# Ledger of designs, part 20: VH-VL binders against Alsin (ALS2)

Target 1, 196 residues: Alsin (ALS2), of Homo sapiens (Human) (q96q42r690to885)
Amino acid sequence: GYIASLHELATTERRFYSKLSDIKSQILRPLLSLENLGTTTTVQLLQEVASRFSKLCYLIGQHGASLSSFLHGVKEARSLVILKHSSLFLDSYTEYCTSITNFLVMGGFQLLAKPAIDFLNKNQELLQDLSEVNDENTQLMEILNTLFFLPIRRLHNYAKVLLKLATCFEVASPEYQKLQDSSSCYECLALHLGRK
Short names: E, the ipSAE of ESMFold2; O, the ipSAE of OpenDDE; V2, 0.75 times the mean of E and O plus 0.25 times the DockQ between their complexes.

## First folded at step 7 (VH-VL; framework fv_diridavumab)

Design i5 (from g3 with heavy chain I54L; at its last look DockQ between E and O 0.82; V2 from the best seeds 0.00; counts 0 for: pae E 3.6 > 2)
Fold by ESMFold2, look of step 7:
Structure i5 (fold): chain C 196 residues (1-196), chain A 119 residues (1-119), chain B 111 residues (1-111)
Amino acid sequence: as target 1 above (196 residues)
Amino acid sequence: EVQLVESGAEVKKPGSSVKVSCKASGGTFRDYAISWVRQAPGQGPEWMGGIIPLFGTAKYAPKFQGRVTITADDFAGTVYMELSSLRSEDTAMYYCARESYWGDYFDYWGKGTTVTVSS
Amino acid sequence: QSVLTQPPSVSAAPGQKVTISCSGSSSNIGDNYVSWYQQLPGTAPKLLIYDNNRRPSGIPDRFSGSKSGTSATLGITGLQTGDEANYYCGTWDSSLSAGYVFGGGTKLTVL
C-alpha cells in the first residue's frame, strides 16, 4: 500500500545515501588528496565528477532526512520533495551522469598516474563490495564503471516507487496523474542516460 | 558570488525573544545548508543549527534545542533564526554561514549582526 | 571549554614560520575532516583550509594544514603582519546528534 511504498522510498534512499557517502569518503576524497593524479586535463575532468557527485550525495542525504520527517506528518503525496522539486533532482542526476560520461569517454581512470591507479588497486575489494558486482573476476575498470553509474539504477527505482504510489489513487485523480507523470520523467531520463 | 546578509543589530531585555534574518543570493541557494553561528565577545564561534530551505527541516545543536527555531522562506530567499528566553549570556555576534557540498566546512559567511541582551 | 583545544596564543617574527595545534577526539577530528578559519580583527571568519590540508582559491601556499590521529595542525610560513588574526579549527562531531564544533581560537601575533 501507500504507507508501505513511502517507507520503501525512505529506506532505499537512506541506503543509497550510505553507499554514495562511502564512495565519497573512502574513494573520492582520498584519491583527490594524492599529489600526483595525472595530466591537467584528466585531473580537471575527475574534479568535475567529484564536484557533481558531492552535490548529488548531499542532495540524497538531505532528501533521506526529509523523508523521515515527512513520515511523521500528514503524508500528502503532493508534498513529497522528489515530486515537488523533481526538476532539481533530474538536473542534478543529469549533470552528474554527464560529468562521469565525459570523464570515461576521454580515457577515464586508465589515464590516472601510477599512484592513483595503485590506490584504486589496493582498494579493489572495497570497490567490488560497494558496486555489488558478484563476479570476483571482474576487472577494476569495469568495477569502477559499474560503481559510478549506480545513480542511473536509482532513477529507475524512483520511477518504480512513484508508480507504486500512483496506483494507490483513482486513475482520474490529480494525485494519480502527478505521480504517473513524475514516474515517467524519471524513467525517461534513466533510459536516456543508460543508452550512452 | 555567494552573498549572505543578516538583519540589523538588536537590543533586547532578558526573557524576550529575537528573530534574525539572513538573505542569501548568488549561485544555488535553496539547496544549500544555511547555518547560524554565534560568537560572544572574546570567545570562539558556536554552531547553533541550520536548515536547507528547499527541504524545510532544521537541525539544532543540543545546547539550543527547544530555545531556537530556524525557518526558511523559499520565495524571498531568506532564512530566519529565532532565539527565545534570552539571557545576558546570549549577547553575541550572530552569523549566517553556508555549508559546502564537498566537505564539512562553511565556505561563505555573512558579516554578522549583534544581539545585545541587557536589563 | 571548547571540545577542540587550541593554544590561546602563538607568536613569531615576520618571515618566520609558526604552527597552531588543534586537539580533539576520535568522534570529531579522528573521524572527520578538519577545516581552519581566519578571523581578522572586526571581520567574520574566513575559510582558510578544508579537507585537512586543501586551500580554497586565493589562499597562498604558505598556509598549510595536516592531521594525525585526533590532532590537526595549521602551518604558516613567511609570516606577514597581515596574518595577525585569530585562527579557529572546526569539524563535525559524530558524538553530537547534529553538531559542528570549533576550537576556542589561537591569537597569532607577528612581532
Scores: ipSAE 0.327, ipTM 0.729, lowest interface PAE 3.6, mean pLDDT 87
Fold by OpenDDE, look of step 7:
Structure i5 (fold): chain C 196 residues (1-196), chain A 119 residues (1-119), chain B 111 residues (1-111)
Amino acid sequence: as target 1 above (196 residues)
Amino acid sequence: EVQLVESGAEVKKPGSSVKVSCKASGGTFRDYAISWVRQAPGQGPEWMGGIIPLFGTAKYAPKFQGRVTITADDFAGTVYMELSSLRSEDTAMYYCARESYWGDYFDYWGKGTTVTVSS
Amino acid sequence: QSVLTQPPSVSAAPGQKVTISCSGSSSNIGDNYVSWYQQLPGTAPKLLIYDNNRRPSGIPDRFSGSKSGTSATLGITGLQTGDEANYYCGTWDSSLSAGYVFGGGTKLTVL
């Protein structure tokens, strides 16, 4: 039902935030603190990715927290932040994807292979845990790619949850239409960004 | 460049309330956490609380819990801090400051609003 | 009274190096990143160091930060007269309902 779906959204959002927060604090932040990480361009690109990643992490964390409050108050669908402020979320994801794409076009995590190899090897187990990659033969760069594309997957989840919520309303209702439209936007963006 | 513009100086009587505003120029507060930090004369800064306008969630330091209210007006792009039951020890410079997405620090500060509480 | 402890004052001659210490506990400096703020006379605090040892744009490299255990240190080399100010360390404290805490401040005098 409606309430159950909201609880699912809240729970999964908090879990997702926890994962992103761990990536930020244990991988991204320490990585940026390394000396001689690369050329000025490489460092700048990575910093941009990190900044956008941090913003997403922040938004998702706050969203998760707000959902808890939402569940204790008036539970109007139109008041859901991912619905009410969908444009802000979509833009943030787009900006992040642009940053990561630019980074990848210029060489991506391969640029960090040499300068950060000791750090990456030291944290290989953590990287595997965070990325849920169980194959020990997977290269570290591939694991990093997996990690930093995790946010894109969440867009699909938003779309699914919004559709699920829509089914709780009459088809002719404004709530149904808004939820459907928003779901389509998240899904469309997910597909578009997933191709990059 | 991001600037935080605060309202003008206030002179208040004990027991009254004061409401200070903070508005962003060159940027927005919408998706940032805005904190209020005060500084009494000759003392160090003291964090009072903060709000994220986008989510409407405010948090407060225990010392000020129940006496301070932080709100946001999304349309005006303004954050407010109201302090009630004013005392002489509340005389201070009150700063609004923006919390960074990256890290746990304040990257931009307002110029401060002087609040004087005197009988 | 401040949660974080700083020396009340330090002084040195121009061109010299000074260090300012900041002592806390596991719930604040131990678990969180430390920031430093410079406050010139009659002005608002300005971010000087973040994430223990990182400098914002515009901050010269003669300013440095470090963290070890439950203590942090601000280093200033090539001291200039313009560095005369109050310096504050700050961080979040998980034991204080996730509140932000500042040090008592250190007055730096350039002799």
Scores: ipSAE 0.754, ipTM 0.909, lowest interface PAE 0.7, mean pLDDT 93
ESMFold2 (binder alone), look of step 7: mean pLDDT 90; pTM 0.929

Design i6 (from g3 with light chain S94E S95Y A98E; at its last look DockQ between E and O 0.81; V2 from the best seeds 0.00; counts 0 for: pae E 2.1 > 2)
Fold by OpenDDE, look of step 7:
Structure i6 (fold): chain C 196 residues (1-196), chain A 119 residues (1-119), chain B 111 residues (1-111)
Amino acid sequence: as target 1 above (196 residues)
Amino acid sequence: EVQLVESGAEVKKPGSSVKVSCKASGGTFRDYAISWVRQAPGQGPEWMGGIIPIFGTAKYAPKFQGRVTITADDFAGTVYMELSSLRSEDTAMYYCARESYWGDYFDYWGKGTTVTVSS
Amino acid sequence: QSVLTQPPSVSAAPGQKVTISCSGSSSNIGDNYVSWYQQLPGTAPKLLIYDNNRRPSGIPDRFSGSKSGTSATLGITGLQTGDEANYYCGTWDEYLSEGYVFGGGTKLTVL
């Protein structure tokens, strides 16, 4: 039902935020604090990734919190933040994915200096846990790629949840149409970014 | 360049209310947390509270809970701070400041609004 | 009265090095990143250091920050007359103050 779907969205959003927060606090911020990360260009690209990652993490965290408040209120679908401010969410995800893609195209984590690589190797178990990679033979770079593309997977989840919510309304209703249209936008973006 | 533009100086009587505005120039406000920080003469800064416009929920320092109200107009890109039941001790410079996405510091500050409370 | 404790004043001659300390507790400095703000006379605070030891764009490398345990330190080398200002440390305190907290401030005088 409608309320059940909202609870699912809230719960999964909080879990996702927790994961991103851990990545930010335990991997990205310590990594950026290292004295030698690599060439100037590589470092700048990584900093951009980190900045946009942090923004996304912030947005998702606040969204999760707002959903809790939403569940205690009137619960009008049109007031759902991912619907009402869909353009902002889509832009934030797009900007982040653009940054990580640019970073990878330019060589990615492989171009990091030895201290940075050593740090990442030291934290490989944590990275595996955060990325949910269970194969012990998975290379570090693959784990990192999986980890930093997690947001794309979340876009698919948004689309699914919005569709579930749409089914709770009459097809001819404005709520149904808006939810369906928004779902399509999230799905299209996920597909587009997934091809890069 | 991001600039925070605050409303003009205020002179108020004890017991009255004051409402100060903060508008972003050269950037966006809607997806940033905007905080209010005041500074009494000869004192250090004091955090009052903050809001994220797109979410509309404000958080307040316990000291000001119940007496301060922070609101936002998303379309106008403006954040407001209203302080009620004014006292002489509320005489201070009131700053709006933007919180970083990292959540640990304020990267941009307004020039401040002087609020004077006198009988 | 301030949650974070700073020396009220420090002074040095031009070209010298000064350090400003900031002492807190586990609930604030211990658990969170520290920032430093410079406030010139008659102006708003300006971000000087963030994440304990990082400099924003435009801040010269003669400014430095460090953190150890529940204390933080701001370092200024090659002191200039233009550095005369009040300096404040700040950080979040989720448990005791339930908000952002500042130090009492340190007035730096260039002799």
Scores: ipSAE 0.630, ipTM 0.883, lowest interface PAE 0.9, mean pLDDT 93
Fold by ESMFold2, look of step 7:
Structure i6 (fold): chain C 196 residues (1-196), chain A 119 residues (1-119), chain B 111 residues (1-111)
Amino acid sequence: as target 1 above (196 residues)
Amino acid sequence: EVQLVESGAEVKKPGSSVKVSCKASGGTFRDYAISWVRQAPGQGPEWMGGIIPIFGTAKYAPKFQGRVTITADDFAGTVYMELSSLRSEDTAMYYCARESYWGDYFDYWGKGTTVTVSS
Amino acid sequence: QSVLTQPPSVSAAPGQKVTISCSGSSSNIGDNYVSWYQQLPGTAPKLLIYDNNRRPSGIPDRFSGSKSGTSATLGITGLQTGDEANYYCGTWDEYLSEGYVFGGGTKLTVL
């Protein structure tokens, strides 16, 4: 039911936050602390990716914390931050996906300097674990692509959970309409970004 | 250009309270953590606490827990700090500062507002 | 209660180099990234260094940072008269303060 779906949203948001947080702390921050990363253009594109990734990570972490308060207090659907402020979440995902796409189209990680490539190779096992790639023979660039496109998969999950929440209300209710509309927005964005 | 703007300077008596506000000019900051940092004359800065307007839950430095209240208007992104039971030691410059998404540091600071506590 | 200790002052001539230390503990500098802030006379602090050693856009590379164990260091080369300011380290403290802490500050005088 409704409460179970709220717990699903909270639990999966916490899990997603943990994954993004680990990527940021164990990969992005150490990588960007290296003094020799590559050309100015390539570094600027990577810095933009890191900036947008960090915004997502931050918002998702705070969203998870707010869901804990939500579950302990007022549980009305209109109070959910992901509904009240959906445009901020949708924009953050769009900006991130644009940044990673721009970086990858311009050559991406393979254009980084040798110290950066060496760092990524040394951490290949960690990257596989974080990306949940099971084939140990998967090439580094595919691992990185899988890892940095995880947020599109999360959008689908939001759409699914929001629709589950909607079905707990009468179709004529304002709660149903808001939840269903938001679910559609997240799904449409996921499909749009997945085609890029 | 994003700039943080605190409300005007205040002169207060001991035992009273003060409430100051912070708002971004030329942009919005309602999805950023906004902190209050004070600095007594001739001393270093001291973090008091912060809030993210859209999430509404404040975090406080233990020293100020129970005496400071930080709130926000979640759509306007305006942040407020109220400090109660004022003492002369609370005389300081009060800044709002925006926390970076990248890490725990402050990338934008207001110009500050003075709170003077005198008999 | 500044848990981060800095020397109260340093001085050097234009063109010279100085370093400013910041000493903490495992619960702050040891486990967390360090930032540095410059406060020019009559102004608010401004971010100078983050993530121990990274510079925001617009900060010249003569400013540098490093961290070792529970200590951090700000380095400034090619000193200019305009560098005369107070400098503060800052970091998260997970145990003693459970919040953000700043050092007591170091006044840099350029003679």
Scores: ipSAE 0.539, ipTM 0.812, lowest interface PAE 2.1, mean pLDDT 88
ESMFold2 (binder alone), look of step 7: mean pLDDT 90; pTM 0.932

Design i7 (from g3 with light chain S97E A98Y; at its last look DockQ between E and O 0.81; V2 from the best seeds 0.71)
Fold by OpenDDE, look of step 7:
Structure i7 (fold): chain C 196 residues (1-196), chain A 119 residues (1-119), chain B 111 residues (1-111)
Amino acid sequence: as target 1 above (196 residues)
Amino acid sequence: EVQLVESGAEVKKPGSSVKVSCKASGGTFRDYAISWVRQAPGQGPEWMGGIIPIFGTAKYAPKFQGRVTITADDFAGTVYMELSSLRSEDTAMYYCARESYWGDYFDYWGKGTTVTVSS
Amino acid sequence: QSVLTQPPSVSAAPGQKVTISCSGSSSNIGDNYVSWYQQLPGTAPKLLIYDNNRRPSGIPDRFSGSKSGTSATLGITGLQTGDEANYYCGTWDSSLEYGYVFGGGTKLTVL
């Protein structure tokens, strides 16, 4: 039902935040602290990725926390933050995807292979765990790519949950229409960004 | 250029309340955490609390819990800080400051609002 | 009274190097990244160092930060008269319901 779906959203949002937080603290920040990481341009591109990743992590974390409060309140669907402020969320995901795409176009994590290889090898198991890549034959660069595209996966989940919530309302209701429209926006963006 | 514009100086009597505003200029701060930090004369800064406008939930330092209320207009880009039961010790410069997305520091500060509490 | 402890004052001549210490505990400096703020007379604090040792854009490289254990240090080389100000360290503290804490401040005088 409606409440159950909200609980699912809250729980999965907190789990996702935990994962992103671990990536930020154990991978991104240490990586950025390495000396001679690459050219000025490479470092700037990575910093941009990291900055926008951190923004997403921040928003998702706060969203997860706010959902707890939401569940204790009136629980009006229209006041759901991912619905009410959908444009802000979608823009943040778009900006992040733009930054990671720009980074990849310029060479991506291959640019960091030499200067960061010791760090990456040392943390290979962690990277596999965080990216949920279980194949031991997967190259580190592929694992990193998978890892930093994780946020896009969450967009599909938002779309799914919003659709589930929509089914709890009459088709002719404004709540149903708004939830369905928003779901479509998240799904559309996920598909669009997934092609890059 | 990102700027935080605060309301004008306030002179208040003990026991009264003061409400200070902070508006973003040159950008939006709806998805940023805005904190209030005060500084008494000759003292260091003191964090009071903060809010993220789009979420509407504020957090407070234990020292000010129950006496300070931080609110936001998430569309107007304005954050408010109301301090009640004012005392002479509340005389200070009150700053609004933006938290970075990393959550570890304040990257932009307002010019401050002077609040004077005197009988 | 401040959670983080700084020397009340330091002084040096132009061109010299100064260091400002910031001492805390495991729940603040130990567990969190440290930032430094410069406050010129009659002005608001300005971010000087973040993430222990990183400089925002516009901050010259003669400013540096470091962290070890539960202590942080701000370094200023090539001291200039314009550096005369109050300097504050700051970080989050998990023992205070995760509130932000500042040092008591250090007044830097350029002789």
Scores: ipSAE 0.705, ipTM 0.899, lowest interface PAE 0.8, mean pLDDT 93
Fold by ESMFold2, look of step 7:
Structure i7 (fold): chain C 196 residues (1-196), chain A 119 residues (1-119), chain B 111 residues (1-111)
Amino acid sequence: as target 1 above (196 residues)
Amino acid sequence: EVQLVESGAEVKKPGSSVKVSCKASGGTFRDYAISWVRQAPGQGPEWMGGIIPIFGTAKYAPKFQGRVTITADDFAGTVYMELSSLRSEDTAMYYCARESYWGDYFDYWGKGTTVTVSS
Amino acid sequence: QSVLTQPPSVSAAPGQKVTISCSGSSSNIGDNYVSWYQQLPGTAPKLLIYDNNRRPSGIPDRFSGSKSGTSATLGITGLQTGDEANYYCGTWDSSLEYGYVFGGGTKLTVL
């Protein structure tokens, strides 16, 4: 039902926020604090990735917190931030995907300076755990790629839960149409960004 | 270039209230945390509280809780701060400031607006 | 008065080096990232340092920051007359007593 789907959204958002928060605090912030990361161009591209990643992390964290308050209130579907302000969420994911694509096309993590590469190697077990890669033979660069594409995966989950919420309304209702349209937008974006 | 713009200066009597607004010029900031920070003459800044317009839940410094109300228009992104039961010690410069997505610091500040409390 | 303690003033000659301290507690500086703000006469504060030691774009490398334990330090080398300002440290406080806290400020005078 409706309430169960809202709890699913809240629980999975909180869980996803925890993952992104750990990546930011344990990988991105320490990495960017190093004095020598690489060439000016490489550093600028990495800083843009970190900035857009942090925007997603922030939005997802605040969305999770707002869902807790929402569940104790009126619970009106049109007041859901992910629905009411979907353009901001979709744009944030697009901006992030653009940033990681630009960084990777220009050589990505392979072009970082020795101190940065040493930091990443030292933390390889943490990176593997955070990325949910189970193959112990996976190379560091593949682990990093998997890790930084995790946020794009979330779009499919939004599409699924919005569609579940839509089924709680009559097909002719404005609520159904809004939820279905938003679900389609998240799914379409997920497929577009997945093509890279 | 995005600028934060507070509403105009105000002169108020003790016991009254004041409501000031903050807007971004040349953009939107409705998905950013926007805080109010005041600075009395000759003193350091004091954080009063903040809000993210699209999420609508305000956070307050304990010192101001009960006297300050921070609200927002979630589509316009305008943030409001109302301070009630004004006293002479509330005479200060009031700034809006934008919190960075990266961390817990304020990367953009308005020019500030003066609130003067006098009889 | 302020949760974060700064010296009220510092002074040095042009070209010299100066440091400004900021002392707090485990619940603020100890647990959280420190930022520094510059307030030139008659202007709003401006972000100078974030994440303890990072500079925003446009801030020259003669400005530096560091943190150790419950203390933070702003360093300014190659002092210029345009650096005359009030400087404030800031950070979140994790305790239930405060929110974001600023130092009381340090007035820098260039002689």
Scores: ipSAE 0.641, ipTM 0.838, lowest interface PAE 1.6, mean pLDDT 88
ESMFold2 (binder alone), look of step 7: mean pLDDT 90; pTM 0.929

## First folded at step 9 (VH-VL; framework fv_diridavumab)

Design j1 (from i4 with heavy chain D31E; at its last look DockQ between E and O 0.74; V2 from the best seeds 0.69)
Fold by OpenDDE, look of step 9:
Structure j1 (fold): chain C 196 residues (1-196), chain A 119 residues (1-119), chain B 111 residues (1-111)
Amino acid sequence: as target 1 above (196 residues)
Amino acid sequence: EVQLVESGAEVKKPGSSVKVSCKASGGTFREYAISWVRQAPGQGPEWMGGIIPIFGTAKYAPKFQGRVTITADDFAGTVYMELSSLRSEDTAMYYCARESYWGDYFDYWGKGTTVTVSS
Amino acid sequence: QSVLTQPPSVSAAPGQKVTISCSGSSSNIGENYVSWYQQLPGTAPKLLIYDNKRRPSGIPDRFSGSKSGTSATLGITGLQTGDEANYYCGTWDSSLSAGYVFGGGTKLTVL
């Protein structure tokens, strides 16, 4: 039902935030603090990725908290922040994806491999834990790459949960239409990013 | 360029309340936390609290809890700070500041609003 | 009285180096990133250093920051007359219901 689906959204959003927060605080910020991390261009690209990642993390965290509050109050679907401000969330995801794509295309991961090797080795266990990669033969830069693309996976989840919420309303209702439209936007974005 | 524009100077009597506004220009700040920081003459800045407009959730410093109310008009892109039961010690420059999405510093500041409390 | 402790004043001649200390506790500086703000006379505070040692765009490299344990330090080399201002450190404090705290400020005088 509707309430159950909201709980699912809230729970998964909080879990996702926790993961992103850990990545931001324990990997990205320390990584950016390293000296001689690479060329000016590489560092700038990484900084952009990190900034967009942080903003996304911030929004997701606040969204998770708001959903918890929402569940304790009036449960009007149109008042859901993710619907009311869907463009803001979508833009944030889009901006992040653009930044990570640019970083990737410019060979950012390859360029960071050498200067960040000591940091990555020192944090190998943490990287494996955060990425849930159990294969010890996986290169650490590949694990880092996996972590940076975690937000893209959430887009599909948003689409699914919002669509599930939509099914709780009459097809002719404005709530149904808004939820369905929002779901479609997230799915479209996910598909677009999957092509890259 | 991102700018925070605050309302004009206020002169109030003890026991009254004051409401200061902060409006963002040159960009959208609805997704950012806007904090209020005051500074008494000759003193350092003091964080009072903050709000994220799109979520409407405010947090307050313990010192001001129950006496300060921070609200936001999301449509107008304006944040408000109301301080009640004013005392002479509340005489200060009141700044609104944008909290970075990193969550641990303020990257943009308003020019400040002077609030004077005198009998 | 401030949660973070700074020296009230420092002074040096132009071209010299100065350091400003900021002392806190485990619940603030110990656990969180420190920022520094410059406040010129009659103006609002301006972000000078964030994330302990990072400089925003437009801030010259003669400004530096560092953190160790529960203390942070702001360094200014090649001191200029225009650097005369109040400097404040700031960070979040977990013991104050996640409140932001500032130092008492340091008045820098260029001799």
Scores: ipSAE 0.792, ipTM 0.917, lowest interface PAE 0.7, mean pLDDT 93
Fold by ESMFold2, look of step 9:
Structure j1 (fold): chain C 196 residues (1-196), chain A 119 residues (1-119), chain B 111 residues (1-111)
Amino acid sequence: as target 1 above (196 residues)
Amino acid sequence: EVQLVESGAEVKKPGSSVKVSCKASGGTFREYAISWVRQAPGQGPEWMGGIIPIFGTAKYAPKFQGRVTITADDFAGTVYMELSSLRSEDTAMYYCARESYWGDYFDYWGKGTTVTVSS
Amino acid sequence: QSVLTQPPSVSAAPGQKVTISCSGSSSNIGENYVSWYQQLPGTAPKLLIYDNKRRPSGIPDRFSGSKSGTSATLGITGLQTGDEANYYCGTWDSSLSAGYVFGGGTKLTVL
């Protein structure tokens, strides 16, 4: 039902936040603290990735916390932040995916200086675990690509949960229409960004 | 090119309340944590509290709990700070400041607005 | 008194180096990243250092930061008269219900 689907959204959002938070704290912040990362252009592109990743991470974390409060309060579907402010969520995912795509097209992690590459190699087991890549023979660069494209999976999950919430209302209701429209927006974005 | 703009200076009597607003231009604002920081003449800055407009729940420094109310219009992204039971020691410059998503610091500050409590 | 302690003033001649200390506790500087803010006369504070030692774009490398244990230090080399300002450290403090705290400030005079 409705309450069960809200709990699913809240629980999965917190799990996703934990993953993003670990990537930020254990990989991105230490990496960007190194004295020599590479050329000015490469560093600027990586800094943009980190900035957009961090914005997404913060948004997701606050959304997870707000869903816990939501479950004890009003519970009207139109008051869900992911529905009420869907353009901000969609834009944050789009901006992140654009930033990582720009970085990778320009050469990506391969163009980082030796101290950065050494850091990433030293942490290869952690990177593999965080990326959920099961093949232990997977190369570092593929692990990194998989890791930094994890957020696209989350959009599809939003679409699924929003559709589940919609089925708790009559098809003619404004609640159903809003939830269905939002689910479609997240699904369309997931498919669009997945082609990158 | 984000600019934070507080509402205009105010002169108030002891025991009254003041409500100050903060608006941004040149970017998105409503999904950022916006804090109020005050600075009395000759003193260091003092964090009062903050809010993320789209989530609507404010956090307060302990000394202001019960006297300050921070609210937001979540679509406009306008943040309000109301300080009640004003005293002469509340005379200060009041800043709004935007918290960075990267870390635990304030990367954009308004120019501030003066609240004077007459005595 | 502030939980973050800074000397009230420091001074040095143009071209010299100065350091400004910020002393705290395990619940603030010990656990959290430290930032530094510059406040020129008649202006709002401006971010100078974040993540203990990182500089925002546009801040020259004459400004440096470090952290050791429960203390942080701002270093300024090649002092210029335009560096005369108040300097504040800042960080989160878990003992204040996750509140942000600033140091009391250090007035830098370039003689």
Scores: ipSAE 0.547, ipTM 0.804, lowest interface PAE 1.9, mean pLDDT 88
ESMFold2 (binder alone), look of step 9: mean pLDDT 90; pTM 0.925

